VH-VL binders against q9nrl2r1430to1533. Designs and how they scored, part 295

Target 1, 104 residues: q9nrl2r1430to1533
Amino acid sequence: GGVHELSAFEQLVVELVRHDDSWPFLKLVSKIQVPDYYDIIKKPIALNIIREKVNKCEYKLASEFIDDIELMFSNCFEYNPRNTSEAKAGTRLQAFFHIQAQKL
Below, E stands for the ipSAE of ESMFold2; O stands for the ipSAE of OpenDDE; V2 stands for 0.75 times the mean of E and O plus 0.25 times the DockQ between their complexes.

## First folded at step 17 (VH-VL)

Design gg39 (framework fv_iluzanebart)
Fold by ESMFold2-Fast, scan of step 17:
Structure gg39 (fold): chain C 104 residues (1-104), chain A 122 residues (1-122), chain B 107 residues (1-107)
Amino acid sequence: as target 1 above (104 residues)
Amino acid sequence: EVQLVQSGAEVKKPGESLKISCKGSGYTFRDYWIGWVRQMPGKGLEWMGIIYPGDSDTRYSPSFQGQVTISADKSISTAYLQWSSLKASDTAMYFCAREGYDLKGSYYFDYWGQGTLVTVSS
Amino acid sequence: EIVMTQSPATLSVSPGERATLSCRASQSVSSDLAWFQQKPGQAPRLLIYGASTRATGIPARFSGSGSGTEFTLTISSLQPEDFAVYYCQQYNNYPLTFGQGTKVDIK
């Protein structure tokens, strides 16, 4: 991508981080706090990692950026039962992301 | 590139309050844990606690819980360590350090501030 | 808490020699172990994390090994700038804990 695409990715990450439902996604799950997380989730990711990748220009295509965001949500739904506050926050934030991603 | 700059040396009396600072630059401050480590004169390193500036999630070592307050202001990329009432036993070098991470949820100190010397004596 | 014990307390070596430093954890810390170098009047400097991964900018003469409870830091050909105190630190469980340090001194 171009400079417009990189700016758009950065703006979208900022909007996701500011969203009330971002709390499960701001940083990598600590294995000290959740010891079995990394036994279940094989491709962990979080908004802080995605933002770093954007800042380092590591996304060559918009699809790669979208794939990482979708992986983040997929991990949330794989680990957390659907009735948990994490899964509910993920559902709402993912819907918000789909609306915003149409602008990419 | 990545830098942590701490406030200058402090000379205080027992019972006084103190707040020292650690300012990050060269990276997205809100996205990395900041830890505080004490080193008493001639001694080794002791972990005090950590804070994630993005959400103010804070964790203390049991030895320091209730003895100090850790806080951060992400708008100015600065973390703080505060005492309400200093003791002579608080005399030490205090370091802040950023936690890097691996993709298995481990966090480790990767960059350190230069240290703030705090001397507490009557 | 997990207690980290380093040995020896002081290691006297000549420039160009191999230095081997040990770190033992009171319970398994997997590979969640870091090594730091500290020179007088300076902040600690990360050398190794994940027991064996060199941090950015760290010379190849520094290597780490081990897992579980027994860890080693090796300096293959000690340079004059390597005389310092070395600390191991576990980040496998809270509270985070450091070893007491090994001082690498000139023989």
Scores: ipSAE 0.746, ipTM 0.910, lowest interface PAE 1.0, mean pLDDT 93

Design gg4 (framework fv_iluzanebart; at its last read DockQ between E and O 0.82; V2 from the best seeds 0.85)
Fold by OpenDDE, last read:
Structure gg4 (fold): chain C 104 residues (1-104), chain A 122 residues (1-122), chain B 107 residues (1-107)
Amino acid sequence: as target 1 above (104 residues)
Amino acid sequence: EVQLVQSGAEVKKPGESLKISCKGSGYTFQDYWIGWVRQMPGKGLEWMGIIYPGDSDTRYSPSFQGQVTISADKSISTAYLQWSSLKASDTAMYFCARQGYDLKGSYYFDYWGQGTLVTVSS
Amino acid sequence: EIVMTQSPATLSVSPGERATLSCRASQSVSSDLAWFQQKPGQAPRLLIYGASTRATGIPARFSGSGSGTEFTLTISSLQPEDFAVYYCQQYNNYPLTFGQGTKVDIK
């Protein structure tokens, strides 16, 4: 893309991606790496997909953007037990998101 | 428009090191896997490996594991393929390619670079 | 690794005729199968992914079918620009593997 001022959604995605606990969420889960993932998760999503939707201006309302981010976390907690590093990272990142989302 | 532009042709001698590049544009580089595919003269396509620039997650074909190094610099939207010591048998065309994805967790090569010809001879 | 076998090695067809290319996997790859076209001196071009979905900009005369271990690429009416080498590729499991290719040339 070109050089321009980031929208609020773009900025928030950048902040989420840069967060230390973003690693479970950076990319869509590969079915090769996690064969049973898509048997459990019916609406897969990740930060790369959310950023793509932002770039394509697919979010008309902040609530739509927030819903996708929450879905991302929901999927993480549905698939990963609470004691996993993924779930723990998700918990911390979600808390961060909730604070930042107040700016939207 | 998605584009992958690779570095120019290389003429090297056995034992020399080499690092070729692939620059992506028209999309968010760090958010897509990028891979390397070898094509020896008059032969078919061979998957070498892939890297996710966003976290440097890297996967190699067993045939190329330890033979080459795949890396990426997301700050300049560039992926690399490098050899520490070239062999004559490394003579080939090398393509970089982006992997698109579907929501079923599959990744497929959707855009390709123009290729980099590497010739290794004494 | 999953071995991909294409047939025939060479397919001679006249312009306007139907071309049928086969690709077989040594084990099931579900629908994780792509078809590529490559012309001399050029990079491969994606034609089909997910076994049956045409990539953006690909003419309707190209179609893919099959699942599991047997796949087919069909060119309903060969155009002059369609004479090339075609590769199938599975992306269901590592390592990713290509077929050896089918050359479609002029009869």
Scores: ipSAE 0.925, ipTM 0.959, lowest interface PAE 0.4, mean pLDDT 97
Fold by ESMFold2, fold request of step 24:
Structure gg4 (fold): chain C 104 residues (1-104), chain A 122 residues (1-122), chain B 107 residues (1-107)
Amino acid sequence: as target 1 above (104 residues)
Amino acid sequence: EVQLVQSGAEVKKPGESLKISCKGSGYTFQDYWIGWVRQMPGKGLEWMGIIYPGDSDTRYSPSFQGQVTISADKSISTAYLQWSSLKASDTAMYFCARQGYDLKGSYYFDYWGQGTLVTVSS
Amino acid sequence: EIVMTQSPATLSVSPGERATLSCRASQSVSSDLAWFQQKPGQAPRLLIYGASTRATGIPARFSGSGSGTEFTLTISSLQPEDFAVYYCQQYNNYPLTFGQGTKVDIK
């Protein structure tokens, strides 16, 4: 999209980062800190990467931005059992995202 | 253009405190690990630790754990290295450096500050 | 702690000639290895990451190879600006560790 869409993507990323449940998603998972992560997750993504893509104007459509955000949550649920703190945070942040995304 | 600008050279006495800074610009500061590297006079490079300014996640080399404090203030795009009580053996050049990443979860230093010379003498 | 050992300590090479620098890890670091160049009074500069990927803006005469425990930096035709100290550094595990450096001098 246009300038309004890019500003909306930036604003949404800021809101996601500010949310209390963003902590599992702030940065790309470190292979040192979580050695088996990349054996399981083949399309890694995190809020820091998504923000860089917004800053570089790599999203042409809102659907592309939404796809990356949804991939982020899907990875969380694939790697983490549903009863973990990470998965619970993902569920809450995803619900928040769906509300905010209606404004795109 | 990514830049890391460090605070100026310091001349201190043993027992004094010190806090040196590293200001990042040209990128989203809170989204990149930033680390500190010591170089003793005439010697090689030693990793001291790293911090992710976005959440203050901090990792120390065992050799520096408890010897220094690494911190960041993302609101002013600045990382810090501090000593509560300097020793003569702390005389060295100190570099800050940013870590880039790949999509396999590896992080590597890609941009470096100019260095801060710290001299501690009686 | 993964110990990185570089050889030789000093390498004397004439301009226009090939330089080969070695770096050995005490245990496998996969391809999580970087090479840095440092000139007197300057900060280190990233040359190679991922063992073999040239960083942006680095001349094609610099190349890296290896995986696991043995790595090589090759400078195919030394230029006057290439006389410096070169460090390898592993980023496969904490603590992050550097080799002790190889000084490349004019012969």
Scores: ipSAE 0.818, ipTM 0.936, lowest interface PAE 0.7, mean pLDDT 95
Fold by ESMFold2-Fast, scan of step 17:
Structure gg4 (fold): chain C 104 residues (1-104), chain A 122 residues (1-122), chain B 107 residues (1-107)
Amino acid sequence: as target 1 above (104 residues)
Amino acid sequence: EVQLVQSGAEVKKPGESLKISCKGSGYTFQDYWIGWVRQMPGKGLEWMGIIYPGDSDTRYSPSFQGQVTISADKSISTAYLQWSSLKASDTAMYFCARQGYDLKGSYYFDYWGQGTLVTVSS
Amino acid sequence: EIVMTQSPATLSVSPGERATLSCRASQSVSSDLAWFQQKPGQAPRLLIYGASTRATGIPARFSGSGSGTEFTLTISSLQPEDFAVYYCQQYNNYPLTFGQGTKVDIK
């Protein structure tokens, strides 16, 4: 169990962070730089927050971890039009995640 | 425990180059912005710039753009502040500080280094 | 650039008394305001962020209030260790800016 799942979550976050398409997801969108983001996105999240939650052992179930990653992608597709570099990076990173999540 | 440790005091002459450091520990260094703040002798605090070590995204105060270079090496959890040519007016205490964040995209300085005193005199 | 103005420049208070420090922004900063304490020879210490949220480990006698352009830091019963310089800082827009500081001295 639990300790194996936490190690797997940490490994997967590291793989996501290192991926070329992680750039839109590394840190929370700055409201100084994108003022309307938080008017549209009600449950913001990013890889740095997810990593901190993993390190603090806040995920009890794999489904909770997967839900936070999927929320991150859902936010990307909600805010960014389909043809943007952000949405394209999100599509590729989400596909990579689905392959890696088979290990969980 | 979050800790930022800065390099020791420096005494320099005008025209010399200098690079000072700020090493983070007790947290994932690459996941938090690091800022630099100047305090002239007997004066208040001035923001110089910030860097996100995870992607090297860097923002400067207009007053310091072109005057200093901010960089970071995430492999050794260290941020840097560099001058190509020091002036007497650069004499100051220099602090590094980590930015915490809220879930609405605001970033605020939560932990500070002890400071590096830089003295520039002929 | 958003200019932060603190008043008074110096506040003389006796131990056990209430201290009230003001900070004004030249334009709205919402609640994106922090308060820092600095003692001689030391780094600044975060007291309050988000205008009113106490940082971890900060005593309950410190409280912050305000939004928009007018902000207040209150120390309800000043202790000997509270004599220091206090800075407000906005993080609502770049460049990030600090007030000039209020020095809290013993009366």
Scores: ipSAE 0.778, ipTM 0.921, lowest interface PAE 1.0, mean pLDDT 94
OpenDDE, second read of step 18: ipSAE 0.899; ipTM 0.949
ESMFold2, look of step 22: ipSAE 0.756; ipTM 0.923
ESMFold2 (binder alone), look of step 22: mean pLDDT 93; pTM 0.943
OpenDDE, look of step 22: ipSAE 0.896; ipTM 0.949
ESMFold2, look of step 23: ipSAE 0.774; ipTM 0.928
ESMFold2 (binder alone), look of step 23: mean pLDDT 93; pTM 0.944
OpenDDE, look of step 23: ipSAE 0.897; ipTM 0.948
ESMFold2, fold request of step 24: ipSAE 0.796, 0.774; ipTM 0.931, 0.924
ESMFold2 (binder alone), fold request of step 24: mean pLDDT 93, 93, 93; pTM 0.944, 0.945, 0.945
OpenDDE, fold request of step 24: ipSAE 0.924, 0.924, 0.924; ipTM 0.960, 0.961, 0.961
ESMFold2, last read: ipSAE 0.783, 0.798, 0.785; ipTM 0.928, 0.931, 0.931
ESMFold2 (binder alone), last read: mean pLDDT 93, 93, 93; pTM 0.942, 0.944, 0.945
OpenDDE, last read: ipSAE 0.925, 0.925; ipTM 0.959, 0.959

Design gg40 (framework fv_iluzanebart)
Fold by ESMFold2-Fast, scan of step 17:
Structure gg40 (fold): chain C 104 residues (1-104), chain A 122 residues (1-122), chain B 107 residues (1-107)
Amino acid sequence: as target 1 above (104 residues)
Amino acid sequence: EVQLVQSGAEVKKPGESLKISCKGSGYTFRDYWIGWVRQMPGKGLEWMGIIYPGDSDTRYSPSFQGQVTISADKSISTAYLQWSSLKASDTAMYFCARTGYDLKGSYYFDYWGQGTLVTVSS
Amino acid sequence: EIVMTQSPATLSVSPGERATLSCRASQSVSSDLAWFQQKPGQAPRLLIYGASTRATGIPARFSGSGSGTEFTLTISSLQPEDFAVYYCQQYNNYPLTFGQGTKVDIK
């Protein structure tokens, strides 16, 4: 990645953060409040971590950025039963992401 | 450069209200927790509470719950610590600190403000 | 709450000598332990997090070890600028708690 790709990734992360359904994804799940989360989820990630990676130029390809976003959704669906508000928010935000990712 | 700049020293009387500030720069303020730590004269460090500016999620130490209010305004990258009625026992140095984040959902204080000295005396 | 106990309360070490500081938690904190240095009149500075990971810019003479309830900070060759109070802190459980500090004096 170049400067243009980094700007595109930053803008997409900002759009995700501003979405009404971003609340389960803004920051890492607290192990203090949800102790079993890190026993089940082996590769935790959240939008704040992804944004930091973008700012540090750690994504070399758009596919690497997309993989981290998809990992975030995959973790949500693995931990949260499908009927939860978290899983429903994840489903809607993932659909939004797929539309926005067409720009990459 | 990541920097946290706190408001200046305060001299107050018991019963007065006070609000001190901590302004972050050099990073995306909304994405990192800000904690408040008290250090009484000649004593060690005490965690008071922590806030995530992106959604104002706030967690307090039981010792400070109801004694202070922590808030943040992400539009100006500033966190606040407030007392409705100061006591002489509130005399201390107050530090704000940003938390880093690790992949286990644990947060550690990585950058600190310079501190705000609050003196409460009659 | 988890109580953090540091020992010794004070330690006098000549420049170039090894300093070893202990921190004990009243219950397991896994590896969720940080070490801070505080010089007179200054804010604390992060040295170590995750029990053994040096923070950015921290000299290699500082090392941390331990897990569970017993932790050690080692300064392999103490320099004059290392005169300070050192605090351990657990971030495994709320409330976050600090040790009472170990004061390192350079003779």
Scores: ipSAE 0.184, ipTM 0.774, lowest interface PAE 4.7, mean pLDDT 89

Design gg41 (framework fv_iluzanebart)
Fold by ESMFold2-Fast, scan of step 17:
Structure gg41 (fold): chain C 104 residues (1-104), chain A 122 residues (1-122), chain B 107 residues (1-107)
Amino acid sequence: as target 1 above (104 residues)
Amino acid sequence: EVQLVQSGAEVKKPGESLKISCKGSGYTFRDYWIGWVRQMPGKGLEWMGIIYPGDSDTRYSPSFQGQVTISADKSISTAYLQWSSLKASDTAMYFCARQSYDLKGSYYFDYWGQGTLVTVSS
Amino acid sequence: EIVMTQSPATLSVSPGERATLSCRASQSVSSDLAWFQQKPGQAPRLLIYGASTRATGIPARFSGSGSGTEFTLTISSLQPEDFAVYYCQQYNNYPLTFGQGTKVDIK
C-alpha cells in the first residue's frame, strides 16, 4: 500500500510494456482470433489488465502484484509450446521481470 | 471519468481527403481498443474497424478494407479515421467507441464519442 | 457475416407498460451480445453486455436475456425518457454486426 508502492508498480509495468519481448502480453488474447485459448487457460490476464488494477489501487500487497505477473508468464508457458516465439519472448521477459522486481 | 471527444463536423467535396479524430481521456488510452462505427442518415450502425493504440494492431470490416485508414497516436491519446478520396456515399455520422473486455477474451463497446458528421456533396 | 435481425421494427407502448424487444442471430453468438440505446442526435449508449449484464448506471427496469441465437431486451415499466431506437450487436465473430434497430414510441 500507499503512493510509493503504486508508483513502483506502475514504473515496473511501464518497463515491461516497453520491453521488446512484451508483444504477447500487451492485451488480453482475443477469443475471435485464438478460439481454443480459453479452453486451456482458466485464469487469463495481460499487462493492460494488471496496469488497470494498479491504477485502481487493487493491489494491497506487493505479493499480489507479483502473483499476477507470474500468472501471466505461467499462462504463456501453458498455452505455447517451448519452441514458439511467444514462449521464448515470455522466458526473456520473465527474467527481466525477476531482476526488476528485486527493487520492490 | 472516461470520455471520448471527436473532431467537429466536416463539409467536403467528392475527391477530397479527410482525417477525423477521437481523443480519449480519463483512462489509459493505449490499453483499450478503439473502434469506428458509421451511421448513414436515417440508417443503423455499421462497424468499420478497430485499433489497439498500444501496438497499432488494426482490424477492418471487409466492407471498409481499403476504403479508409484507421490509425492512432498513443502519445496524445488520439485515434484517427482517414479517407484519401471522399465519395458522396461517405456522407454519414462517424462514431468512435472504446472496447472493454471480459475475462474470456470478448471485447464489447462501452463508451462512445459524440460523433463527427461528415457531409460530402458537390 | 453474422446477420442480426431485430423485431418488431417499431413498438408503441404506453408509459408504465412492459416493452419486449427481440434480436436473432443467423448463427450462435454464445452470450456475446450487447444492447444499445440511441436517442435522436446522440451517440449510442451501452445498456447490456454479455446478453444479461447491465452496464454501470443503467436503471434496473432494463434487463436482457437469451443465449446462442435468440435474445430479448425487456423494459419492465417504460418511462418517457425511454423513447429511443434500440440496437443489438454481436461481438462473437468478425465482422462485428448490429441489428437494424427497434424504434420504441410512447403511445
Scores: ipSAE 0.774, ipTM 0.922, lowest interface PAE 0.9, mean pLDDT 94
Fold by OpenDDE, second read of step 18:
Structure gg41 (fold): chain C 104 residues (1-104), chain A 122 residues (1-122), chain B 107 residues (1-107)
Amino acid sequence: as target 1 above (104 residues)
Amino acid sequence: EVQLVQSGAEVKKPGESLKISCKGSGYTFRDYWIGWVRQMPGKGLEWMGIIYPGDSDTRYSPSFQGQVTISADKSISTAYLQWSSLKASDTAMYFCARQSYDLKGSYYFDYWGQGTLVTVSS
Amino acid sequence: EIVMTQSPATLSVSPGERATLSCRASQSVSSDLAWFQQKPGQAPRLLIYGASTRATGIPARFSGSGSGTEFTLTISSLQPEDFAVYYCQQYNNYPLTFGQGTKVDIK
């Protein structure tokens, strides 16, 4: 049910945050540090925001939760070239996510 | 309810070390930047720096870089400001504050601690 | 650094009157501007962020306007509890910087 799904989302976010490759995704990109980021990325998101949404029970379906996680990765790959540390970390973390998401 | 509770007033001598604390509650501590602001007696507010407890990403004002150390222990939802060797000029009120976000990459201080008065005199 | 300049230094206003506070930035800060209220012996309290958005719980008599380099905080009808020092602060670039403050006292 909904309670079990919420717990599953919460647990998955915890696992993603604990992953070694979570560093590009822990918080929103600062436009002070990356001035052009928000000219390119129009739907910014990060794990802290996703966690907040989980805590507020904003995800009614697993697909909504998955969509936000996939958006997070999509933003990373859109902004960062494939050979960057961010993109490489994202690739590994996304692979991990896809495995864990099968349990939802 | 979001709250930031700071450690008590300090009376120190020049040359002594000091570490003051700021404990957050009512929110996920690791997920929000927390900063320190100095207010010397009868003066305005001065941004010292910020830290993101989730990864310990730390940013300093140039005026305070190398003068203080900002740290955090996310396991106990606590941020720290410390001096290795205090000066009389460090006498001031020190506030911690949480930064919220606007989803546009900007961050603003929305909750503040009650302040910690530090007095340094020989 | 971006220098924030507030005016006037002191504003004397009678209860019920309108108070207008100005904040100028040495360079554009877009809308990354916050206003804080501070009373003696207390921590600052967030009033406005994003130049014009009232923080949660802030009375409607407080309003912020402006963009770029010129900003205004307006208190439409000053209440007794509004006498305090007000600071503007930019968060558009590091280091974050505050104005020197405007003291609103009773006429």
Scores: ipSAE 0.852, ipTM 0.939, lowest interface PAE 0.5, mean pLDDT 96

Design gg42 (framework fv_iluzanebart)
Fold by ESMFold2-Fast, scan of step 17:
Structure gg42 (fold): chain C 104 residues (1-104), chain A 122 residues (1-122), chain B 107 residues (1-107)
Amino acid sequence: as target 1 above (104 residues)
Amino acid sequence: EVQLVQSGAEVKKPGESLKISCKGSGYTFRDYWIGWVRQMPGKGLEWMGIIYPGDSDTRYSPSFQGQVTISADKSISTAYLQWSSLKASDTAMYFCARQRYDLKGSYYFDYWGQGTLVTVSS
Amino acid sequence: EIVMTQSPATLSVSPGERATLSCRASQSVSSDLAWFQQKPGQAPRLLIYGASTRATGIPARFSGSGSGTEFTLTISSLQPEDFAVYYCQQYNNYPLTFGQGTKVDIK
């Protein structure tokens, strides 16, 4: 990547954060609030972590950025049954992401 | 660099309202929990509560629930601690502190504001 | 609430000596334990998190150990700037709780 790609990642994360369906993804699941989450999910991630990585220029390739976003959705579907509000929000936000990611 | 800058010292009378502030800079404010910690004169540290500015998710210590209100305005990177009616027993130093996360879902305080001294006397 | 108990309340040591501070939790906090240093008129400063991980910029003379209910902060060779109050804090459960502090004073 280059400066243009980093700006594109920043803009995309901002768009994801502002989306109505971002609420399950804004911050890491607290183990105090959800004690069994970290027994099931071994590679946790959230939008605030991804944004920090973008700001620190830790993504060298668009594929690395896309992989972290997809990991976030994969974790959501692994932990949350498909009929939950979390899984439904994840499905809609992932579809939105796939449309936006086409321009990367 | 990460900084938390708190509002200046306050001298108030019992029954008055007060709102003190904590402004973050050098990081994405909305993406980190902000906590409030009380230190009474000559005493140790007491956790009051935390807020996530990105969604206003707020958690209070049971000892402070109903005694104070914690809020945040992410558009100006500022968190607030508010009393509707101060008591002499509220005389203390009040610190704000940012929480860092680890990848095991734990949150710990890493950066602290300089503190706001609140004195409540008749 | 989880009660954090620190001992001793005051520790008198000479520069160059080892200081050992204890912190006990009333129930297991796993490794979700932090140590803070506070000097008069200053905000607390993070020294250790996760029971044993030094925060960025903290000198190697500070080390933490323990898990579950028993924790130790060690200062291997006390420097003049290390005279302060030290607090342990658990972040394993709400409400978050601090110990009462150990004052490290000059002998």
Scores: ipSAE 0.688, ipTM 0.910, lowest interface PAE 1.6, mean pLDDT 93

Design gg43 (framework fv_iluzanebart)
Fold by ESMFold2-Fast, scan of step 17:
Structure gg43 (fold): chain C 104 residues (1-104), chain A 122 residues (1-122), chain B 107 residues (1-107)
Amino acid sequence: as target 1 above (104 residues)
Amino acid sequence: EVQLVQSGAEVKKPGESLKISCKGSGYTFRDYWIGWVRQMPGKGLEWMGIIYPGDSDTRYSPSFQGQVTISADKSISTAYLQWSSLKASDTAMYFCARQAYDLKGSYYFDYWGQGTLVTVSS
Amino acid sequence: EIVMTQSPATLSVSPGERATLSCRASQSVSSDLAWFQQKPGQAPRLLIYGASTRATGIPARFSGSGSGTEFTLTISSLQPEDFAVYYCQQYNNYPLTFGQGTKVDIK
C-alpha cells in the first residue's frame, strides 16, 4: 500500500476505535486476565495491533487489512458465547465495519 | 524515536500531595500500557501498577493499591502517578515504562522514562 | 505472588570473560521473563524478553535461556560498558515481580 491506502486504513481504524462497541477489541486479550483464551484462539489480533501494522505500512492490499479485521471478529465469536456482551458488541461493530469497508 | 519523558525531581514534606508525570512521544500513546516502577535508594525495582490510556483500564500491585493513584490523559499523551499524602518511606526514584506485547497475550516493559526522584523529609 | 531470586548477588569478572547470571521463579512463569540492565543514575534498559529474544539494538554477546522456573542471562565477552546491575522480571502473573538484582563488578 501507498500513502492514500494507508490514510484510508488509518481513518477506518480510528472510526472503529471511537465506536461504542470497540471495547472488547481495543487491546490484545491478556493471558493473565483470560487464562484459556490462547488455548482456543490460535491467531490473536486486536485494534491496537492492526493500527500498528497500518502505521508500519505492513498492509500492501486492502484485502490484507480486511482479513485482519475479519479475523478479529471471527476470534470474538469463536471464544465468546453468543449471549455475551462481547459477542453482541462484536456483532454490531462488524456490521458497522462492513458498511465502512465498502469505501476501501 | 519512542521516548518517555518524566517530570523533574521533587522535594516534599510528609503530608503533602504530589502528582508526577510521564509523557510519551514517537508512538501511538493510547495503544500501549504504561507502568510505574519504584526504586528505593540502594534497592531494586518494584512494580506499582499499569494503565491503558486508550480506555483507562488500571491494575495495581496489591502493595500499592490505595497508596497511590495512576491516571492518564490520552489527549496529551501523559500518564500520572499521584499521592494524596506523602510519607518519608515514599522517598525513591519513580520510573514509568511502556509495555510492548507478543501475539500470545503477554505484555512486557520495553521503553523506560529517565526517572523522577522524590525526596520526602521533614 | 511469584518471588524472583537472582544469583549471585555480586559477580566479579574481568573484561573479555563470560558472565553467567541466574534467575529462579518460585512458580512456573513459562517463558514470560525479561532481563534488564541498569547503570548508576540511569533507567533500566530492556535486554531480553520472552526468556531468549534479544531486544532491538542489543549486542549479540547478550543471550538468554530457560523456561519454567530456571533462567540464565549470558554475556559472552564482557565489555567495559557491561558493568551494571542486572534484573530479571516475570510477566506471567500479577503482581509483576523483579529479582533483587545481580551486580556485575570489575575483578
Scores: ipSAE 0.727, ipTM 0.910, lowest interface PAE 1.1, mean pLDDT 94

